# VHH binders against q96q42r690to885, part 22

Target 1, 196 residues: q96q42r690to885
Amino acid sequence: GYIASLHELATTERRFYSKLSDIKSQILRPLLSLENLGTTTTVQLLQEVASRFSKLCYLIGQHGASLSSFLHGVKEARSLVILKHSSLFLDSYTEYCTSITNFLVMGGFQLLAKPAIDFLNKNQELLQDLSEVNDENTQLMEILNTLFFLPIRRLHNYAKVLLKLATCFEVASPEYQKLQDSSSCYECLALHLGRK
Below, E stands for the ipSAE of ESMFold2; O stands for the ipSAE of OpenDDE; V2 stands for 0.75 times the mean of E and O plus 0.25 times the DockQ between their complexes.

## First folded at step 15 (VHH; framework vhh_7z1x_3)

Design y5 (at its last look DockQ between E and O 0.90; V2 from the best seeds 0.78)
Fold by OpenDDE, look of step 15:
Structure y5 (fold): chain B 196 residues (1-196), chain A 125 residues (1-125)
Amino acid sequence: as target 1 above (196 residues)
Amino acid sequence: QVQLVETGGGLVQPGGSLRLSCTASGFTFTYYAMNWVRQAPGKGLEWLSGISPSGGSTYYADSVKGRFTISRDNAKNTLYLQMNSLQPDDTAVYFCAKGGRYFDWFESPDAFDIWGQGTQVTVSS
């Protein structure tokens, strides 16, 4: 039902936020602290990815908090942050993906391979855990790549949950329409970004 | 010596504009996120705006969004804050502060390791 779906969203959002926080603190921060990581341009591209990653983490945290408040307060779907501030979320995801794409186009991961190899080897288990990559034969750079794209996967989840919530309202209701429209936006963006 | 030096403060009328500058020295400016923070009389520190090392991303507090614009010139080791539509409640000492290797939304002013001496901005009719 409606409440059950929101509880699930709240739980998974909290876990996702925790994961992103760990990525930020245990991977991105140490990685960017490495000496001789690359040229100024390469480093700045990665810094941009990290900055925009931080913004997403912040927004997801805010969303999680709002869900918690929602479950203990007013029960209006329109008050969900992913609905109320959908444009902010979508734009932030777009910007993040743009930064990743720019980093990749410039050979970002290839350039990181050598200077970050010791760091990656030291944190191999952590990278596998955070990225949910279970194949032991997966290269570290590929695992890192998977890690950077984790936020994009969440867009599909938002779309699915919003559709599920929509089924709890009358088709002619404004709530139904808003949930359907928002779901479509999140799904479209997920598909678009997934191609990159 | 590592330091930040703010300039551009002054007295302006309500609705007026100011442009603050912050010149950095003693560290690799291009590798760090930078911030503007202010302190009004009798109030605590208020984060206003931040910018990523490359300048590709800018962030604002709700209190100044749409009115203030942060920018940087890495070639000149300089941070800027364009302040438009100033109001009396914008009266404060404005500080530039060094952030980390990327802009982190969770980094509070207490985490900034290098600060300028500040520049006074007074908005009064």
Scores: ipSAE 0.886, ipTM 0.944, lowest interface PAE 0.4, mean pLDDT 94
Fold by ESMFold2, look of step 15:
Structure y5 (fold): chain B 196 residues (1-196), chain A 125 residues (1-125)
Amino acid sequence: as target 1 above (196 residues)
Amino acid sequence: QVQLVETGGGLVQPGGSLRLSCTASGFTFTYYAMNWVRQAPGKGLEWLSGISPSGGSTYYADSVKGRFTISRDNAKNTLYLQMNSLQPDDTAVYFCAKGGRYFDWFESPDAFDIWGQGTQVTVSS
């Protein structure tokens, strides 16, 4: 029911935050600390990805903290941060996904210099674990693509959980309408960003 | 020698505007995120704004959003802060600070490695 779906949202958000935090600390920060990463254009595009990734990670961490407070006190659906501040969430996801798309369109990870490629190859086991790719024969570039597009999958998960929460209310209720509208917004954005 | 030098501070009336500049030397300016931080008398450091290395992304604290604008001119190794609608509680020493190789939303002012000496901004009638 309602409480179970709220715990699902909180648990999966905490797990998602942990994964983003690990990607930032174990992959992005060390990679960008290397000397001679590539051309100025390629490095600048990757720096934009990392900057937007850091902001998204921060927002997700704040959301996870707010869900903990929500579960211990106020449980009104309208008070959920993902509903109350949905434009903030949708904007941050859009900004991040635009940055990774720009990077990949301009050649992406293939254009990084040898020290960067060596770092990524050395960390291939970690990259595979973080990306949740099940096939051990998956190539490095596919692993990286899967890893940096995990946020699209998360948007779909938000839409699903919001629909589960909506089923706990009468169809004519304001709670149902708000949850359904928000679920549609998250799903629509996931579809839009996934087509790029 | 690595250094940051702020200019443009001064005395201004409430509602007024100032533009701060920060000139960098001794490091590859275009490769690093940059920040503005202030310290009011008797208070701690308050992060105000940050900008990505290319200038493609800008970030603001809620207290200054809509009133302050950060920008950079990488050809001139210069960081800017345009401050509008200034109020007495904006009175502080304003510092520029060098960030890391990307803008890290988690990084607090105490972690920045290179700072300017600061420029005084005073807002009073």
Scores: ipSAE 0.588, ipTM 0.838, lowest interface PAE 1.6, mean pLDDT 89
ESMFold2 (binder alone), look of step 15: mean pLDDT 86; pTM 0.875

## First folded at step 16 (VHH; framework vhh_7z1x_3)

Design z1 (at its last look DockQ between E and O 0.93; V2 from the best seeds 0.81)
Fold by ESMFold2, look of step 16:
Structure z1 (fold): chain B 196 residues (1-196), chain A 125 residues (1-125)
Amino acid sequence: as target 1 above (196 residues)
Amino acid sequence: QVQLVETGGGLVQPGGSLRLSCTASGFTFTYYAMNWVRQAPGKGLEWLSGITPSGGSTYYADSVKGRFTISRDNAKNTLYLQMNSLQPDDTAVYFCAKGGRYFDWFESPDAFDIWGQGTQVTVSS
């Protein structure tokens, strides 16, 4: 029911935060600290990705903390941060996903200089673990793509959990309508960003 | 010699505007995110705004969002802060500070290694 779905949201958000934090600290920060990383254009696009990734990671961390506090309190659905501040979440996901799409369209990781490619190859096992790709024969560039599009998967998960929460209320209730509308917004965004 | 030099501070009445500049030398300005930080009398450091190396993304503390605008001119190695609708609470020494190779939302001001000497902004009748 309702309480179980709230715990699902909190638990999975904390897990997602941990994954984003690891990607930032173990992949993005070390990668961007390298000398001779690539052409100015390619590096600037990657710097935009990393900066917006960091903002998204920060938002997710704050959300996870607020959910922990929420579970100890009143637990009214309208008080959920993901509903109350949905515009902030949707905008942050959009900004990040636009930046990674722009980077990949312009050539992506393949255009980085040899020191960057060497770093990524040395960390291929870590990248595969973080991306949750099951096939050990998956090529590096596919692993990287899967890894940096994990936020789209998370948007789908938000939509699913919000629908589960909605089923705990009567269809005519304001709670049901708010949860349903929010679920639709997250799903619509996930589909839009996933096509690119 | 690595250096950041702020200019443009001064005395202004409430509601007024100021434009701060920060000129960088001795390092490759375009490689790094840049930040504005202030310190009010008797207070700690308050991060205000940050900008990515390309200038493609800008970030603001809630206290200044909508009133302050960060920008950079990479050809002139200069960082700017346009401050509008200034209030007495904005009275502080304003610093520019060099960030890392991308804007890291988790970095606090005490992690920045290169700072300007600061410029005083005083908002008073």
Scores: ipSAE 0.648, ipTM 0.850, lowest interface PAE 1.2, mean pLDDT 90
Fold by OpenDDE, look of step 16:
Structure z1 (fold): chain B 196 residues (1-196), chain A 125 residues (1-125)
Amino acid sequence: as target 1 above (196 residues)
Amino acid sequence: QVQLVETGGGLVQPGGSLRLSCTASGFTFTYYAMNWVRQAPGKGLEWLSGITPSGGSTYYADSVKGRFTISRDNAKNTLYLQMNSLQPDDTAVYFCAKGGRYFDWFESPDAFDIWGQGTQVTVSS
């Protein structure tokens, strides 16, 4: 039902925020604190990724908090933050994925200096855990790619949840249309970014 | 000697413009995110804008969005703040502040480790 789907969104958003926070605090911050990371260009590209990652983390955290309040107050679908501020979310996700794609196109993590690679290797188990990669034979670079594209998965989840919410309304209702349209936007973006 | 030095402040009329500069020395400027923060009389510190080390991304507080533009020239170790459509409530001391190795949305002004002395901006008719 409607309330159940909202609880699912709230719970999964909180978990996703926690995961992103862990990535930021345990991987990105220590990695970027190293003295020798590589060339200036490579480092600055990574710094862009980290900055835009931080923004996503911040927005998702705010969204999670708003959902908790939402569940205890007025539960009108149109007031959901992912609907009301869909442009902000979509733009932020787009910017992030642009930054990570640019970083990877330019050589990605392979261009990092030895201290950075050593750090990542040392934390491979953590990276696998965070990225939910279960195959122990997966290469570090693939794990990293999976990790930093996790936000795309969340876009798919938003689309799914919004569709579930839509089914709780009459097809002819404005709520149904808004939820369905928004779902399509998130899904389209996810598909587009997933091709990169 | 690690320092930030702000310049460009002054007196302007409402609707006027100013361009602030902040020159960094004593650290690798290109490695760090930079910020502008202001303090109005009797008020606390207000974060205004931030910029990533490369300058590829910029961020703004709602209070200045659309009016202020942050930029940087890493070759000159200089941070800029273009301020347009200034209003009396923009009157404050403006500081540049050094951030971390990336722009972190969770980093508050009190976490910034290097500050300039500030430059006075007064908007008055």
Scores: ipSAE 0.886, ipTM 0.942, lowest interface PAE 0.4, mean pLDDT 94
ESMFold2 (binder alone), look of step 16: mean pLDDT 87; pTM 0.889

Design z2 (at its last look DockQ between E and O 0.92; V2 from the best seeds 0.78)
Fold by OpenDDE, look of step 16:
Structure z2 (fold): chain B 196 residues (1-196), chain A 125 residues (1-125)
Amino acid sequence: as target 1 above (196 residues)
Amino acid sequence: QVQLVETGGGLVQPGGSLRLSCTASGFTFSWYAMNWVRQAPGKGLEWLSGITPSGGSTYYADSVKGRFTISRDNAKNTLYLQMNSLQPDDTAVYFCAKGGRYFDWFESPDAFDIWGQGTQVTVSS
C-alpha cells in the first residue's frame, strides 16, 4: 500500500545515504588527502567528482530526513521532496554523472599516481563491499567504476517507488499524474546516464 | 606565512555593486576549495558561496543566489566575489576561507582552517 511504499522509500534512502557517506569518509576524503595524486588535470577532475558526489550525498541526506518527518505528519504525495524538488535532484544527478564520465574519459583512476593506486589497492576489500561486487576476480578499476555509478541505480529505484505510489491513486487524480510523470523523468534520466 | 587577504570592500548605495578579491599565500591555492563567509553586526557567521579547486563548480546560499558570483584565478592565487544588487542587509564583514581538497556540503564555517582578516562592506543610502 501507500504507507508501506513510503516506509520502503524512507528505509532505502537512509541506507543509501549511509553508503554514500561511507564512500565519502572512507574513500574520497583519504584519497584526496594524498599529496601526490597525479597530474593537475586528473586531480582537478577527481575533485569535481568528489564535490558533486558530496552534493548528492547532502541532498539525499536531507531527503531521508524529510521522509521521516513526512511519515509522522501530513502524508500528501505532492509534498514529497523528490516530487517538489525534482528538478534539483535531476540536475544534481546529471552534474555528478557528467563529472564522473569526464574523469573516466580522460583516463580515470588509471592515471592516478602510485600512492593513490596503492591506497585504492589497500582498500579493495572495502571498495568491493561498498560496491556490492562479489566476484573476487573483478579488477580494481571495474570495482571503482561500479562504485561511482551507484547513484544511477538509485534513480531507477526512485522511478519504481514513484510508480508504485501512483497505483495507489485514481488514474484521473492529480496525484496519479504527478507521480507517474515524475517517475518517467527519473527513469528517463537513469537510462540516459546508464549509457555513459 | 599562510594567509588570506581580502580587498575590495567599501561603502556603496543600495542597488550598487562591489567586487571583492582574496589573495592567498603560503599554501597551494589550486588544491583547495574556497569560500566566502560574512558576519553582519550582532549576527553569526553566514556561508555565502563556495567554489571547487578547479573552479568548475560553484555553490551559493539562497540569500545571495542570482546576485553574487564566485570565481577564482588559480594562476594568481586569487578568489573573487562579484556582488550585484546590493541591499542594506548585505552590510557585513566579508571573509574568504579555505576549504578542503574538494567542496564538501557538510562543512560549516567552523570547519575552515584558514581565514582572512575580512573586508567591510557597507550598503547605505
Scores: ipSAE 0.863, ipTM 0.928, lowest interface PAE 0.4, mean pLDDT 94
Fold by ESMFold2, look of step 16:
Formats: C-alpha cells, sequence, structure tokens
Structure z2 (fold): chain B 196 residues (1-196), chain A 125 residues (1-125)
C-alpha cells in the first residue's frame, strides 16, 4: 500500500545514495587525483562525468534525508521532493547520462593512461562489489559500464514506485494525476536514455 | 607562488550589474574546478557558484541562479562572475576559490585549499 511504497522509496534511495557515495569517494576522487590520466580531451570528459556524478549523488542524499523526515511527518504526496522538484531530478539524471555517454563514445576508460588503468585494475574487486557483478571472469570494462549506468536502473525504479503510490488514490484526485504524470516522466526518460 | 586575485568589485545601485574577475597563477588553472563564495557582514561563508575544469558544466546556489553567470577562460587563467539584478542582500566580500580535479557538490567552502583576498561588492541606493 501507500505506507509500504513510501518505505520502499526511502530505503532504496538511502541504499542507492550509499553506493554512489562509495563510488565517488573510493573510485572517482582517487582516480582523478592521479597526475597523468590521459589526453586533455579524455580527462576533461571524465571530469565532466565526475562532476555530474557528484551533483546526482548530492541530490539523492538530500532526497533520502527528506524521505526520512517525510515518513515521520504529514506524508502528503504533493510534498514529496521527487514530485515537487522533479525537473531538478530529471535534469540531473539526463546531464549525468549525457556526460557518461559522451565519455564512452570518445573511447572511455580504455583511453586512459597506464597509471589510471593500473589504478582501476588494482581496484577491480572493489568495482565488482560496488557494481554487484558476481562473475569473477567479468572484464574490467564491463564492470565499469555496469557501475556507471546504475542510474538508468534507478529511473525505472522511481517510475514503478510512483505508479504504486498513484494507485492508492482515486483517479480523479490531484494526487493521482501528479503521481501518474511523474511516473510517466521518469519511465519515458529511462527508456530514452537506455536506448542510447 | 600560488595565487588567486579578484578584481571588479565596487558600489552599485540596486538592479545594477557587475562583473568580477579572478586571475590565477602558480598552478595549472585548467586542471581544477573553480568556485565563487561570498561573505556578508557578520555572516558565514556562502557558496554561490562552481564550474568544471573545462567550463563544460556550471552550478549555482538557488539564491543566485538566473541572476549570476560563472565562466572561465583557461587560456587567460581567469575565472568570471557576471552578476545581474543586484540587490542590497548581495552586499558582501566575494572570493574565488580553487576546487579539486572535478566539481564536488559535497565540498563546503571550508574545504577549499586556495583563496583570493576577496573583492567588496556593495549594493545601495
Amino acid sequence: as target 1 above (196 residues)
Amino acid sequence: QVQLVETGGGLVQPGGSLRLSCTASGFTFSWYAMNWVRQAPGKGLEWLSGITPSGGSTYYADSVKGRFTISRDNAKNTLYLQMNSLQPDDTAVYFCAKGGRYFDWFESPDAFDIWGQGTQVTVSS
């Protein structure tokens, strides 16, 4: 029901935040601290990815905190941050996914200089844990792709939870319409980004 | 010697505009994200805006979004802040600050390692 779906959103958002925080602190920040990462263009594209990743991580963390407060308070659907500030969330996901796509189209992680590749190889077990890849034979490149495309999976999850919340209201209600519209926006974006 | 120097502050009427510049020396400017921060009289530091090393992405605090524009010219080692629609509440000392190798939304102003001396902006009739 409504309360169960709110708890699902809150719990999974906090878990997703924790995962993004670990990726930022244990992979992105140390990687970008290296002196020689590659060509100017490749490094600049990776810096754009890391910057957009940081903003997304920040928004997810703020959302998780607000959901915890929301669950202890009034619980009105129109007050949900993901609805109230949906353009901010959709834009941040879009900008992040554009940045990682630009990076990968231009050659991606395989064009990084040897010190960067060595760092990633040394951390392959950590990358595997963070990406939830279980096959020990999975190539580094596939692990990295899985890891950095986790946000598309999250968009589908948002759409599903918002739809569950919508079904708790009458079709004629403002709550139903807002939740349904938002669910459609997140699903449409997820399909669009997944196609590319 | 690593240095950031702000210029362009001054006295402006409400509704006016001002452009701040920050010239960097002693480090590879294009490697680092850059930030603008202000401190109003008797208040703490308020982060305003940030920009990625290439200039490809810009970020703003809600209080200035739509009114302020950050930019950089890596060939001239210079960071800019275009400030429009200034109001008395914008009165402060404005600082540029060097960030890390990417723009980190989690970095508070306390974490920045290199700062300019600041330039005073005063908005009054």
Scores: ipSAE 0.617, ipTM 0.847, lowest interface PAE 1.4, mean pLDDT 89
ESMFold2 (binder alone), look of step 16: mean pLDDT 87; pTM 0.890

Design z3 (at its last look DockQ between E and O 0.94; V2 from the best seeds 0.77)
Fold by OpenDDE, look of step 16:
Structure z3 (fold): chain B 196 residues (1-196), chain A 125 residues (1-125)
Amino acid sequence: as target 1 above (196 residues)
Amino acid sequence: QVQLVETGGGLVQPGGSLRLSCTASGFTFSYYAMNWVRQAPGKGLEWLSAITPSGGSTYYADSVKGRFTISRDNAKNTLYLQMNSLQPDDTAVYFCAKGGRYFDWFESPDAFDIWGQGTQVTVSS
């Protein structure tokens, strides 16, 4: 039902925020604190990724908090933050994925200096846990790619949840149309970014 | 000698424009995110804007969004703040502050480790 789907969104958003926070605090911050990371160009590209990652983390945290309040107050679908501020979310996700794609196109993590690679290797188990990669034979670079594309998965989740919410309304209702349209936007973006 | 030096402040009329500069020395400027922060009389520190090390991303507080533009020239070790459509409530001392290796939305101004002395901006008719 409608309330159940909202609880699912709230719970999964909180978990996703926690995961992103862990990535930021345990991987990105320590990695970027190293003295020798590589060439200036490579490092600056990574710094862009980290900065835009931080923004996503911030927005998702705010969204999670708003959902908690939402569940205790007026539960009008049109007031959901992912609907009301869909452009902000979509743009932020786009910017992030652009940054990570640019970083990877330019050589990605393979161009990092030895201290950075050593750090990542040392934390491979943590990276596998965070990225939910269960195959122990997976290469570090693939794990990293999976990790930093986790936000795309969340876009798919938003689309799914919004569709579930839509089914709780009459097809002819404005709520149904808004939820369905928004779902399509998130899904389209996810598909587009997933090709990169 | 680690140092940030702000310039460009002054007196302007409402609706006017100013361009602030901040020159960095003593550290690798291009490695760090940079910030503009202001303090109005009787008020606390207000974060205004940030720019990533490469300059590829910029961030703004709602209070200045659409009016202020942050930029940087890493070759000159200089941070800029273009301020347009200035209003009396923009009157404050403006500081540039060194951030971390990336811009973190969770980082508060009091976490910035290097500050300039500030430059006075007064908006008055």
Scores: ipSAE 0.837, ipTM 0.919, lowest interface PAE 0.4, mean pLDDT 94
Fold by ESMFold2, look of step 16:
Structure z3 (fold): chain B 196 residues (1-196), chain A 125 residues (1-125)
Amino acid sequence: as target 1 above (196 residues)
Amino acid sequence: QVQLVETGGGLVQPGGSLRLSCTASGFTFSYYAMNWVRQAPGKGLEWLSAITPSGGSTYYADSVKGRFTISRDNAKNTLYLQMNSLQPDDTAVYFCAKGGRYFDWFESPDAFDIWGQGTQVTVSS
C-alpha cells in the first residue's frame, strides 16, 4: 500500500545514496588524485563527470533526508521532493548523463594513462561488486559502463514507485494525476537518456 | 610560487555592478576547479560560486544565483566574477580560492588551501 511504497522509496534511496557515495570515494576521488592521467581533453571530460556525479550524490542524500520529514509529518504526496522539485531532479540527471556520454564518446576510460588503467585493473573486483554485474567474465570497460549508467536505471525505478503510489489514490484525485504525470516524466527521460 | 591575486573591488551604490578578476600563477590553472568565497564583517566564510577546470559547468549558492556569473579564461590564467544588482548585504571581502581536480559538492570553504589576499567590495549610498 501507500506506507509500504513510501518505505520502499526510502529504503532504496538510502541504498542508492550509499552506492553512489562509495563510487565517488573509492573510485572517482582516488582516480582523479593520480598524476599524469591522460590527455587534457580526456581528463577534463572526466572532471566534468566527477563534478556532476558529486552533485547527484548530494541531491540523493538530500532526498533521503527529506523522506524522514515526509514519513513523520504531513505525509502529503505533493510534498515529496521528486514531485515538488522534479525539474531540479530531472535536470541534474540529464546534466550527469550528458557528461558521461561526452566522456565515453571521446574514448572514455581506455584512453587514460597507464597509472589510471592500473588503478582500475587493481580494483576490478570492487568495480564489479559496485556495478552489480552478474557475469564474472565481464570486461573492465563494460563493468565501468554499467557502473556509471546506474543513475539511468534508477530513473526507471522512480517511475515504477510513483505509479505504485498513484494506485493508492482515486483516479479522479489530484494526487493520482500528479503522481501519474510525474511517473511519465521520469520514464520518458529514462528512455531518452538510455538511447544516448 | 603559487599565487592568486584578486582585483576589481571597490565602493558601489545599491543596484550597481562590479566585475572581479583573479589572476593565477605558479600552478597549472586549467587542471583545477576554482571558487569565489566572501566574508562579511563579523561573519564566517560564505561560498558563492565554482567553475570546473574546463569551464564547462558552473555552480552558485542560492544567495547569488541569477545576479552573479562566474567564468574563466584558461589561456590567461584568469577567473572572473560578474556581480550585478548589488545590495548592502553583499558588502564583504571577496576571495578566489583554488579547488581540487573536480568540484566536490561536499567540500566546504574551510578545506581550500590556496587563497588570494581578497578584494573589498562595499555597497553603500
Scores: ipSAE 0.595, ipTM 0.832, lowest interface PAE 1.5, mean pLDDT 87
ESMFold2 (binder alone), look of step 16: mean pLDDT 85; pTM 0.868

Design z4 (at its last fold request DockQ between E and O 0.93; V2 from the best seeds 0.83)
Fold by OpenDDE, fold request of step 17:
Structure z4 (fold): chain B 196 residues (1-196), chain A 125 residues (1-125)
Amino acid sequence: as target 1 above (196 residues)
Amino acid sequence: QVQLVETGGGLVQPGGSLRLSCTASGFTFSYYAMNWVRQAPGKGLEWLSGITPSGGSTYYADSVKGRFTISRDNAKNTLYLQMNSLQPDDTAVYFCAKGGRYFDYFESPDAFDIWGQGTQVTVSS
């Protein structure tokens, strides 16, 4: 139902925020604290990734908090933040995914200096946990790719939840149309970014 | 010696513009995100803007968005703040502050480890 779907959105958003926070604090921050990370270009690209990651994390955190408030008030569909302020989300996700894509296109994690690679190897188990990669034989680079593209999966989740919400309204209703349109936007973005 | 030195402050009329500069020394400037922070009389520190080490991304507080522009020249170890459409409530001491190895949206001004002496900006008719 409608309320159940909203709770799902809130719960999963909070979990996603927690995951991003862990990635930031346990992986990105220590990684970028290393003295020798690699070439200037590689480091700068990674710094951009981390910066945009932090902004995304911040947005998700704020969204989680807003959803909590939303659930305690009037639950009008049109006031749902991911619907009403969809541009903020789409832009933030786009900017982040663009940065990580650029980083990878330019060589990615494999161009990092030995200390950085050693750090990542040392934390492979954590990376697997964070990325929800169950196959223990998965290579580090694949794990990292999965990890840093987790936001794309979240975009798909937004689309799914919005569709669920849409089904709670009459097809001819404005609420249905808005939710469906928004769902399509998130899905389209996810697909577009996933093709990079 | 590790230091940041702000320049460019002064007295301007409402609607005027100023360009602040911050010159860094004693550390690898290009490695770190940089920030502008101000403190108005009787008020606390207010973060205004941040920029990634490469300068590829910039961030702004709502209070200055659209009016202020942060930039940097890593070759010159210099941070800039172009301030347009200045208003009386922009009157404050403006500081540049060193951030971390990336711009972290969660960092507050108290997390910045290196600060300049500040430059006074006064907007008055």
Scores: ipSAE 0.909, ipTM 0.952, lowest interface PAE 0.4, mean pLDDT 96
Fold by ESMFold2, look of step 16:
Order: C-alpha cells, then sequence, then structure tokens
Structure z4 (fold): chain B 196 residues (1-196), chain A 125 residues (1-125)
C-alpha cells in the first residue's frame, strides 16, 4: 500500500545514497587525486563529472533525510520532495548525465593515462561490486559505463515507485493524476538520457 | 609562493554593483575548483559560489543566486565575482579560496586550505 511504497522509496533512496557516496569516496576522489591523469581536456571533463556527481549525491542524501521526516509526519503525497521539487531533481540528473555523456563521447576512461588505468584495474572487484555487474567476464570499460549510468537506472526506479504510490489513490483523484504524470516524466527522462 | 589576491572591493550604494577579482600564483590554477566566501561583521563564514576547474559548471548559495556571477579566466589565472543588486546585508570581507581537483558539493569553508587576504565590500547609505 501507500505506507509500504513510501518505505520502499525511503529505503531504496538511502541505499542509493550509500552507493553514490562509496563511488565518490572510493573511486572518484582517489582517481582525481592522481597526477598525470591524461590530456587536459579529458581530465577537465572528468572533473565536471565528479562535480555534478557530488551535487547529485548531496541532493539524494537530503532527499533520504526528508523522506525519514515525512514518514514520521503528515505523509501527504503533495509534500513529497520528489514531487514538490521535481524540477530540481530532474535538472540535477540531466546535468550529471550531460557531464558523463560529454566525457564518454570524447573518449572517456580509455584516454586516461597509465596511473589512472592501473588504479581502475587494481580496483576492478570493487567496481564490479558497486556497479552490481554479475558477469565476471565483463570488460572494465563496460563496468565503468554501468557504474556511472546508475543514476539513469535510478530514474526508472523512481518511475516504478511513483506508479505504485499512484495506485493507492482513486483514478479520479488529484493525487493519482500527479503521481502518474510524475512517473511518466521520470520514465521519459530516463529513456531520453539513456539514449546518450 | 602560493598566493590568492583579491581586488575590487569598496563602498557602494544599495542597488549598486561591484566586480571582484582574485589573481592566483604558485600553483596550476586550471587544475582546481575555486570558491568565493564572505564573512560579515560578527558572523561566521558563508560560502557563496563555486566553479569547476574548466569553468564548465558554476554553483551558488541561495542568498546570492541570480545576483552574483562567478567566472574564471584560466589563461590569466584569475577568478571573478560579478555582484549586482547589492544590499546592506552583503557588507562583508570577501575571500577567494582554492578548492580541490573537482568541485565537491559537500566541502565546507572550514576545509579550504588556501585563502586570499580578503577584500572589504561595504554597502551603505
Amino acid sequence: as target 1 above (196 residues)
Amino acid sequence: QVQLVETGGGLVQPGGSLRLSCTASGFTFSYYAMNWVRQAPGKGLEWLSGITPSGGSTYYADSVKGRFTISRDNAKNTLYLQMNSLQPDDTAVYFCAKGGRYFDYFESPDAFDIWGQGTQVTVSS
């Protein structure tokens, strides 16, 4: 029901926050602390990725905290941050996806210098665990792609949870309509961003 | 050796504008995110704005969004803050501060290790 779906959203948001925090602290921060990472252009594009990633991680953490307060309070659907401030969330996901797409189309991780590649190879088990790639034979570059596109996958999850929340209301209700429209909006964005 | 030097502060009337500059030396400026921070009389440090090493992304505190614009010129090793629609509560010492290799949205002003000496901005009358 409604309460169960809210707990699902809160639980999965906290789990996602933890995942992003680990990627930032264990992969991005150490990687960007290395000297001689690659060409100026490649490094600058990766710096843009890390910066937008950190903002997204911050917003997700704030959202998780907001859901905890929400669950102990009024629980009215219109007060959900993912609905109330959806533009902020969608813009942050879009900005992040643009940054990772720019990095990847310019050659991405393949153009990094040897110290960076050595770091990534040394940490391949961690990268597989964080990305949840099950196939042990998956190439490093595909693992990295899966890892840094996890936020696009999260948009699909938001769409699914919002749809579940919508089914807790009468079809004619304003709550149903807003939740359905938001679910469609998150799904459409996920499809659009996933194309790049 | 490593230095950040702010210029461009002064006295302005409410509604006025100022452009602050911060010239960097002794490190590779283009490798690092940069920040503006201010301290009003008797108050703590307030982060205002940040910019990525390339200048490709900018970030603002709600208190200055829409009024202030951060930019950088990596060829001149210079960071800028264009301040418009200044109000008396913008009166403060304004500092530039060196960030890390990327703009970390979690980083607070207490974590910055390299600062300029600051430039006074006074909005009065």
Scores: ipSAE 0.696, ipTM 0.870, lowest interface PAE 1.0, mean pLDDT 89
ESMFold2 (binder alone), look of step 16: mean pLDDT 88; pTM 0.897
OpenDDE, look of step 16: ipSAE 0.879; ipTM 0.938
ESMFold2, fold request of step 17: ipSAE 0.647, 0.662, 0.695; ipTM 0.855, 0.861, 0.874
ESMFold2 (binder alone), fold request of step 17: mean pLDDT 87, 88, 87; pTM 0.890, 0.893, 0.891
OpenDDE, fold request of step 17: ipSAE 0.899, 0.905; ipTM 0.948, 0.951

